# Designs tried in a protein design chat: VHH binders against q9rw55. Part 31

Target 1, 281 residues: q9rw55
Amino acid sequence: PQVEQLARQKMWNLAERFVAGESIESAIQAVQALERDGIAGNLDLLGEFIDSPAKCTEFADDVIKLIEAAHAAGIKPYVSIKLSSVGQGKDENGEDLGLTNARRIIAKAKEYGGFICLDMEDHTRVDVTLEQFRTLVGEFGAEHVGTVLQSYLYRSLGDRASLDDLRPNIRMVKGAYLEPATVAYPDKADVDQNYRRLVFQHLKAGNYTNVATHDERIIDDVKRFVLAHGIGKDAFEFQMLYGIRRDLQKQLAAEGYRVRVYLPYGRDWYAYFSRRIAETP
Key: E = the ipSAE of ESMFold2; O = the ipSAE of OpenDDE; V2 = 0.75 times the mean of E and O plus 0.25 times the DockQ between their complexes.

## First folded at step 8 (VHH)

Design p03 (framework vhh_7w1s_2; at its last look DockQ between E and O 0.60; V2 from the best seeds 0.00; counts 0 for: grease 25 > 24.2)
Fold by ESMFold2, look of step 8:
Structure p03 (fold): chain B 281 residues (1-281), chain A 116 residues (1-116)
Amino acid sequence: as target 1 above (281 residues)
Amino acid sequence: QLQLVESGGGLVQAGGSMRLSCAASGSTFRNAMYWHRQAPGKQRELVAGISGGYTAYDDSVKGRFTISRDNTKNTVYLQMNSLKVEDTAVYYCAAGLYRGTWYDYWGQGTQVTVSS
């Protein structure tokens, strides 16, 4: 027990730069500090063992509490959720529980003018997530719900184009799941080039584009692209991770670009990081 | 409610200098503030920005203008040197982000007129 207490403290010393604490209050304080620097937040409640319908609904309730607390603190709610964490794939009374809970979460965010980003998970969930995204945009509007496309997946360029009728707000990421070469580019250079294709095509389509990367060469390419095509700074934003390249975050903000920072928080940070440490020999 | 009040504008000869001030009130200290300008018949354009000690400038003013802060007064300055006729505009102080909304908070502006 004392060994575990010491291990938790040592892990926190490592993690505290990248996690906005355990509580809603600490997460809100972190967003407020970012907003003083002209940087917006994207809040993500960390969860572990969300493996039953009851726990999925409890997690959704906790996300709603976060949205309410953000609004009460004068923050426009902007929250990412994984649909699996709120019940995607678990049927309740003839409807997907994830969709039911997402409706509750998005409705609360919309009440406060907020936004919910539906995070993309492994490739096996892409079809159902995009289907549910289309449904939720139809119910709430593209200004209140968005999703993610991953440049490492071969399908993502086609998926992007297929969503244009929604005028969707999409977060472009490279991808972080272990995927087979049958569905994902194995070579980093191909992933990076496809990332540029996704971003540029989405911008050219006139859709709000979230450029989520720390890669300065890609960031510079985006700056040149938007200048060359007369695309205003109100059509896109750069997104980065909490605690990574705070210098670049502030420099981009000083240049007048929209910058948003992903802020994970929650009591489950220890279990999350300890599992990742234990899994890496 | 956040209020931004610009001051320090006026008439100046080409080659001269002028310092603009922007006082922010009605909110906590702002680390990020921006100067924009709008010439007659033109669109408003970003001139300079500051965030947490990092600064940036439009190419047309780099080396001539300096943005700075006085943290004790919640005030941002724009020092303008080697002024040119094309610098003639209304200069606006802006908060780039406030309460989750981009570019909704502006001052009323201060006129800068550079004569030949």
Scores: ipSAE 0.763, ipTM 0.921, lowest interface PAE 0.9, mean pLDDT 90
Fold by OpenDDE, look of step 8:
Structure p03 (fold): chain B 281 residues (1-281), chain A 116 residues (1-116)
Amino acid sequence: as target 1 above (281 residues)
Amino acid sequence: QLQLVESGGGLVQAGGSMRLSCAASGSTFRNAMYWHRQAPGKQRELVAGISGGYTAYDDSVKGRFTISRDNTKNTVYLQMNSLKVEDTAVYYCAAGLYRGTWYDYWGQGTQVTVSS
């Protein structure tokens, strides 16, 4: 145990680049630091898979505390959550627990003019997530709740189109999960191309778009696209991970683009950090 | 809270140079800083920005304008060389996070007039 503690301490020195600390306070401070550089924050409370309904509700409570803390610190709450972490798929009192808890979270965010992004998980959760997203947009408005589409899925272009009636705020990502070739493009080139299609179609539709990528080629393509189509810089934002391509984050901010950084925080940072190391050796 | 005050504007002939200053109140700051301008009948536009030491410029001023900052003086500068008549505008200093249609802080603006 002592060795493990020492190891964690040493690893934290490296992990702090990618994780905004273990506490709400540290996360808030990280957001404040980013804002000084003209960069907005997206807070993500790290947590492992939660199997207990009670723990899911507790997790939701913690997210609500985060929202309150952000507001108290003068930061507009912007939080990403995975619906599985708050009870998606679990039935309680005749309703999906994830939906119930998401409703609580979004209600609190809305109270402070905030925004909740429902992170997309693996392909098996896409349908239920989008359905719940639609429900929640209906209840709270597209100004307060968004979701994520992953370009590596064959279905994503269709999913985007099916949501147009909501005028939704959508974060576009390439994809974070290991998916079979039956549902996802195996080739990076196809994923990248589909990413561009998603972004461009969503922008052309007049919907707020989050371009979540560190790929400079795609970023440049987006810049050219919006210029060519007369789309203002206020119609979209670039999103990046905390600690990744900090140079590019600041450059984009200097250029006057909206930039938002995804800030994971929490005690369960080790798993996240390990994944980041694997992705960014 | 940060108060921004622009200075250095005035009348200059085409081809001339001018340096604008934006002084911030109070303590040392590290905020992202920007220069915007608004010509008569036109929309306010971004001219130059600096964030964390990185600089950016509108294409219309690239190679002619330079944004810089001196944190010891809590001041951001816009060095304008090879000025053109079309550079005539009120120049505004802005600081902080872009929040839709505004930044956290704005100056009152300084008039720059370039004559032919």
Scores: ipSAE 0.833, ipTM 0.937, lowest interface PAE 0.5, mean pLDDT 93
ESMFold2 (binder alone), look of step 8: mean pLDDT 85; pTM 0.874

Design p04 (framework vhh_7w1s_2; at its last look DockQ between E and O 0.83; V2 from the best seeds 0.00; counts 0 for: unsure alone 64.1 < 65, grease 28.2 > 24.2, SAP .771 > .668)
Fold by OpenDDE, look of step 8:
Structure p04 (fold): chain B 281 residues (1-281), chain A 116 residues (1-116)
Amino acid sequence: as target 1 above (281 residues)
Amino acid sequence: QLQLVESGGGLVQAGGSMRLSCAASGFTFRNAMYWHRQAPGKQRELVAGISGGYTAYDDSVKGRFTISRDNTKNTVYLQMNSLKVEDTAVYYCAAGLSRGTWYDYWGQGTQVTVSS
């Protein structure tokens, strides 16, 4: 146990670059620090897969506490959640528990003028997530709830188009999960190209777009695109991970672009950190 | 409450130089800062920005303008060299992100007129 404690401590010293601490307080402070550089925050409470409905509800409660804390600290609440963490797929009282808990979370965020991003998970959850997203946008408005599309999925361009009636706020990412070639592009070049298509189509449609990437080539393409099409810098934002390409974050902020950083926090940081070091050698 | 006050504007001949200052009052301000300008009949546009030691400039002013800051004086500056007639505008100082919103604080602006 002592060895484990020491190991965790040493690992934390490295992980703190990518994780905004273990507590709500540390997360809030990290957001405040970013804001000094003209960079906004996106808070993500880290958690492992939760199988218990009761624990899912507890997790949702914790997210609500985060929202309240952000508000109390004078920060506009902006939180990302995975619906599986709050009970998606579990039935309770005749309704999906994930939807029920998401409703609670978004309601609280809306109360404070905040925003909840429903993170997209693996391809098996895309349909239910988008359906629930549509429901929630109908209830709370597109200014308070958004979702994510992953460019490595063949379906994503169609999904984006199918959501146009909602005028949705969508975060575009390349993809975070291991997906089979039956549903996702295996080649990076195709993923990148599809990413551009998603971003450009969403921008042209007049929808608020989150360009979540560290790929400078794509970032430059977006800059040129918005300039060529007369799209203002206030019509979209760049999003990046906490601790990754901090130089680029600040540069973009200096250039007047909206920049938002994804800040994971919580006690269950080790798994996340392990993934980050694998991605960022 | 943060207040921004611009100074240093005026009339200058083309090819001349001018330095604008923006003083923040109330506390030591460390946030990202920006200079914008608005010419007659045109929209307000970003001229220069500084964030975390990084600087950026609009293409029209690159090589001619320099944004800097002195945190000890709670002031951001815009050094403008090789001024052109098309640089004529009201110049505004703006603060970076605060409370999760963009450009929360603006100065009143200072007139810069470049004559032929």
Scores: ipSAE 0.799, ipTM 0.922, lowest interface PAE 0.6, mean pLDDT 92
Fold by ESMFold2, look of step 8:
Structure p04 (fold): chain B 281 residues (1-281), chain A 116 residues (1-116)
Amino acid sequence: as target 1 above (281 residues)
Amino acid sequence: QLQLVESGGGLVQAGGSMRLSCAASGFTFRNAMYWHRQAPGKQRELVAGISGGYTAYDDSVKGRFTISRDNTKNTVYLQMNSLKVEDTAVYYCAAGLSRGTWYDYWGQGTQVTVSS
């Protein structure tokens, strides 16, 4: 515990730029600061190592408290969750605790006009997550729940098309997991090209598109694409990570684009920050 | 509740100058503010924006218009130089984001008419 505590203390001096602290209060204050600059927040309670059904339900309760606190602070709730963190998976009775908890979370967000994004995890969870996404959109509407597609997966173009009947709000990301070449493009150039395909196809389909990237070449390509196709700035947004390229975030906001910033917080920040350092843009 | 009030519009000859003001009232400070305009029969378009010291302009007004703000007065300005007849429009002040909603607050607008 002392060695880990010292490592966490040393690491926090570097991490505090990228993480909005451990509390709901610090996360809300960070969103309020972003909103003064015309930038929206995407709140994420960090919750790795949730290892029991009781802890999954406690995590869901904490997400609901976050949604309530955001609303009370004058922020429209926009929260990302991982379904595994709230108990995704059928138990021996056939019940999926994750789906049950997701319903509770989305219902609370919907009460306040808010939005829940279902983060995509490793490739083994894609099928169940998209099935549950379809169920939840049917129950709550696409205005209140969205999900993520990862351009490094071969399947993602087909998945995108298969969801068009929902008019879904989708966040397009490249991918954060080391996946085998049987399911994912190994080369960055292929990932980047597929990222453009996902974004452009989703925009052309008339669906709200979240362009989650710090890659200025892709951002410029999106700007050119929307101008050429008469797509308004109300049909999409750029999304970026807290503490990364704050200059670009404000410049895009000044240009009138919608910008949202992924804002992680919680006691599990150490694991999150370690991954962000390894994935330096 | 945030309120936005534009002023400073009117009639001006082509080649002239005009300064628009947008006073923000309420207890909420905003770093990001925008000017839009709408000519008769046209869609509302972004003219200039400012966020935390960063500025951006529509290509049609670059070099002629300047957006600025006075944090002491909670006021954003649009200095309009070398005015052209095609600049004729109602000019609106807007907040880019309020209560988690994009473009939730707009002023009532101020008419700018450029004659030749």
Scores: ipSAE 0.640, ipTM 0.881, lowest interface PAE 1.5, mean pLDDT 90
ESMFold2 (binder alone), look of step 8: mean pLDDT 81; pTM 0.823

Design p05 (framework vhh_7w1s_2; at its last look DockQ between E and O 0.81; V2 from the best seeds 0.52)
Fold by ESMFold2, look of step 9:
Structure p05 (fold): chain B 281 residues (1-281), chain A 116 residues (1-116)
Amino acid sequence: as target 1 above (281 residues)
Amino acid sequence: QLQLVESGGGLVQAGGSMRLSCAASGTFSRNAMYWHRQAPGKQRELVAGISGGYTAYDDSVKGRFTISRDNTKNTVYLQMNSLKVEDTAVYYCAAGLTRGTWYDYWGQGTQVTVSS
């Protein structure tokens, strides 16, 4: 316990810029600090070792507690979840625990005018996640649930177009999973090109677009695109990671753009970062 | 709820200067505030913004206008120098983000008229 406590403190010194602590209270304080600068939060409860249906439901309960606490603190809840973490997948009886838990989470967020973003994971989950996204938009409305498309996947342009009937709120990301070249662009230049296509097509379709990137060239391209097409700043937002380029976050906010910052937190930050450091020295 | 009240507008000769003020209600702890303007028959446009010590300006006013804030007075200012007839508009102040909602609070506006 003494050795673990010392190791945990040393790891925290490395992680503290990028993680909003262990508790709901610390995460809420971080969002409140951002909101004073005109920057919104995207809360993400870190979870590792969610390896049973009971733990999936327990994690969903903790997300609901987060949503309740955010509302009580005067924050409009905006939370990202991974459907796998809440039990995505049909069991032997055809029941999908992830969908059941997602309904509970989104219902709570909707009660407070909030929003749930369904994270996209590896390519094997895209079909089921988009199917469940359609279902959840139909039940709760596009104002309360969104999802993610990943520009490194060949399929993403087609998926984007297929969702236009929903007028969906979509976060565009490049992608973070190791995917085979049969499904994903191996070259960064192709990923970046496709990222621009996803963003521009979604904006042109009249859908709310989340431009999640730190790439200043892409940010500048988006600024020029929206000016040229008469697209207002209320149609999109830039999204960035907690602790990265806080200067750029505030500069964009001063320019009148909507900015949202990803805020990971939770007791599992230590396990999460320990794993990443061991894999990426 | 946050209330914003602009003042300081009026008639000014081209080349002149004017300072607009925007008083905010309650405990003003926000670091992000904005000035917009709307000329007759035109869309409302962002003129200047401030967030956490960072400022930004529309290209048409760079070098002539300065946004600033005074937390002790719950007030944000727009100093306007070298005014042009094209600056004639109603000027509004706005809060950037209030309780998770963007741009829900606007002042009533103050008229600025620049004559030649």
Scores: ipSAE 0.685, ipTM 0.892, lowest interface PAE 1.2, mean pLDDT 90
Fold by OpenDDE, look of step 8:
Structure p05 (fold): chain B 281 residues (1-281), chain A 116 residues (1-116)
Amino acid sequence: as target 1 above (281 residues)
Amino acid sequence: QLQLVESGGGLVQAGGSMRLSCAASGTFSRNAMYWHRQAPGKQRELVAGISGGYTAYDDSVKGRFTISRDNTKNTVYLQMNSLKVEDTAVYYCAAGLTRGTWYDYWGQGTQVTVSS
């Protein structure tokens, strides 16, 4: 524990690049700084895997506090949550706890014109997440709740199509979890190609699309695509991770594209930071 | 609240130069700023943008127009050189993202007319 504490202290200066601090205040300040450059924020409260229903509810409460604080600071609330962190899979009072807590969070965000993105997790949670997403869109509207599709999954094109009736706001990512070849493309080229398909189909369908990637080739393809199809810059946004390709973020903003940055924050930043360092030496 | 006021427009001959200014009231800081233009019968289009020191231009004005800013004067500029007749339009200044909404503030616009 002492070694870890020392490591945390020494590495914080480096971690600060990828993590928007440990507190709500620091996270809000980071968003405000980005907004000065014309870049919007997406706040993500970092947390450990939670097995206790009570702790899941507490986590949801903390997210609600974040939403309140954002509003108080004059920032439109935009928060990403993983449903597992708020109790997905746990039954309480005849209802899934994750759904119950997500409802609370989205309700609060909606009060302030905010938006909640339900982050997609591993393939074993895709069905339940999409089902709950549909339920929540029905209750709160597609203006206030979105979700994520991962291009490395074989099923994702079908999932996107199945959601068209909702006119959903969808964030497209390549994938964040280690998945078996039985459910996901093992070849990066296939993942990239499927990513383009997801983005282009969703755009053509007239749905708001979040293009969450740092891949400049894909970004350029999207630029060309929207130009060729007469899709306005207000019909989608680019999303990137905090601290990653800051130059590209600002350049895209200067070009008039909507840019939103994913900002993780919280005390449990070390694990996240370690992963980021591994990805971006 | 951010108020934007454009100036510097007018009549100029093709090949000439003109500098537009956009004065901002309130907090200017490092806010992303943009110049748009709208010609008669056409849609408003982005001409140039500046964000965090980065600049971008529409292909039609690259090499001819320069966007810049002076934070001490809370002003953004558009230097237009080698003007063409097709550059004739009302030019608008716009602020970027504020409080989570995009393009919240616009100026009233300034007319730029380029004669042959």
Scores: ipSAE 0.805, ipTM 0.929, lowest interface PAE 0.6, mean pLDDT 93
ESMFold2, look of step 8: ipSAE 0.663; ipTM 0.888
ESMFold2 (binder alone), look of step 8: mean pLDDT 82; pTM 0.839
ESMFold2 (binder alone), look of step 9: mean pLDDT 82; pTM 0.842
OpenDDE, look of step 9: ipSAE 0.163; ipTM 0.632

Design p06 (framework vhh_4orz_3; at its last look DockQ between E and O 0.01; V2 from the best seeds 0.00; counts 0 for: pae E 15.7 > 2, grease 25.9 > 24.2, placed apart)
Fold by ESMFold2, look of step 8:
Structure p06 (fold): chain B 281 residues (1-281), chain A 118 residues (1-118)
Amino acid sequence: as target 1 above (281 residues)
Amino acid sequence: EVQLVESGGGLVQAGGSLRLFCAASGFTFSRNAMYWLRQAPGKRREWVAGISGGGYTDYADSVKDRFTISRDNAKNTVSLQMNSLKPEDTAIYFCAAGLYRGTWYDYWGQGTQVTVSS
């Protein structure tokens, strides 16, 4: 109780740059600050131990409240969710709960002209996430739901091509999960090269492309690629993390590129970190 | 391949000093906050010190003024200089990486034993 509160305060002092606080209000304030600099937000509510169907639905309800609050504050809602957090893989009344809850979330976002990005998790969830992405694009349209491909996975080039019929809005990331070399490139150079291939192929296919990286060499390569191929600045955006390279974020926006910044928030950031500590005796 | 490897532990007399090291690999070290934690026999793990990517530091009250955390971004290492050691500092010391966006990374090591004898 007292030790936990003190530890939370000390961890927060070190982490506060990278997390937009614990509340919807602090997250909205952070997005509003970005928007004054011509930078858009990507909101992500952090969750802890979402194991039960009831907790998954409660988390989805909280995401809907976030979407409502963003709209009420004059912000076009753009929210990332992990399908596992809203019940992916949990059968509820004969249907996948994650898909059921994702429909509710995307419907609310669509009501306000908003967008939901389905985060990609570890490699074991890629097939089901892409299947559910296809279903949700069919129901709501590609302008209201997107997903993520990870350049460190060997499969991602094939997955990208397989989705072209949807004209999908995809966020390209390098990857954030520990994956074995049987499914993922172990070497950074291969990951970076595959990242370029994913981005360039997606752009050439005429699909909206989210270039999520802080790597200035890749950013420069994308700028050169789009100029050489006559691809307008309205066909893609750069995405970056809250609190990292704010100078680069502002510079890209000042150059007329679309820039979006990932804003995690929520009370569960501390529980997430504490759980990692407790898992390693 | 993400690894955090602690070293520098050992046996030391009360009042003595030790310097712990944490070698990090497999992730972007300079962008993450790093932490030292410890677990004494029969007790829960507790936070000891932290350092942000930009070099801001903080300490638990029990070690403030005796311990100093530092980082070397060129070598991907975090250090903990421990002075004026007390028997109560006896524990396994772990380094850990800070919060990262929505990840399930294992971001702390297997620990190094520090034993402070009377």
Scores: ipSAE 0.000, ipTM 0.149, lowest interface PAE 15.7, mean pLDDT 83
Fold by OpenDDE, look of step 8:
Structure p06 (fold): chain B 281 residues (1-281), chain A 118 residues (1-118)
Amino acid sequence: as target 1 above (281 residues)
Amino acid sequence: EVQLVESGGGLVQAGGSLRLFCAASGFTFSRNAMYWLRQAPGKRREWVAGISGGGYTDYADSVKDRFTISRDNAKNTVSLQMNSLKPEDTAIYFCAAGLYRGTWYDYWGQGTQVTVSS
């Protein structure tokens, strides 16, 4: 136990670059620090895979506490959740537990003018996530709940188009999961090109777009695109991960673009940290 | 019209206590978070404490365990109990509400002066 404690402590010293602490307080402070630089926050409570329905509900409760804390701190609640963490796929009282808990979370956020982003997970969860997203948008409005599309999936352009009737707030990402070539582009160039297509089509459709990337080439393309098409800076935002390309974050903010930083926090930071290290050698 | 009126400020010795009050009107009080801000001479206005619509409270690190924010929804008031006051707590204290934007406080009062002497 002592060795483990020392190891965690040492690793935390490295992980703090990418994780906004272990507590709600530390997460809120991190958001406040970003806001001083004109950057908004997106809070993400880290959690391990949760298999117990009771634990899923507890996780949802913790997210609600986070929303309350943000509100108290004068921060507009903006939280990302993975529906699997709150019970997606589990049935309770004749309804999907993930949907039930998401409804609770979004209801609380809406009460405070907040926003909940339903993070997209692996390709096997895309259909159910989008279905639940549609349901939740119908109940709470597109201004309070959004979702994520991953450009490395072949289906994503179609998914985006299928959601147009909702006028949805969509975060565009390249992709975070290991997917087979049967469902995802194996070539980075194709992923990047599809990313641009997703972003540009969503912008042209008049939908609020979150450009979540650290790729400067893509960022520049977006800048040129919005300029050419007369799209205002208030019609979209750039999103980046906490601790990654902080210089670029500040630069974009200084240029007048909306910038939002994804801030993971929580005790279960190790898995996230490991992924970040792997992605950012 | 949104109105916020602060009261309760004054001069107090270090280690002393003060209780600030804010009377709010012109909006649905119970639905909105209320905040206390302060601005010391030559410094930027800073967040001190907040209380959510649900009653959750949070504080700046500098005032944690010394200050307590509370609200009375029946009276549309928010209070700040300040204990163990320090000279560095000297500032104009503002009651604030963010009705449209999160950390962009839309409304605040005229403020009340708090002076802590050493």
Scores: ipSAE 0.254, ipTM 0.676, lowest interface PAE 1.5, mean pLDDT 91
ESMFold2 (binder alone), look of step 8: mean pLDDT 84; pTM 0.853

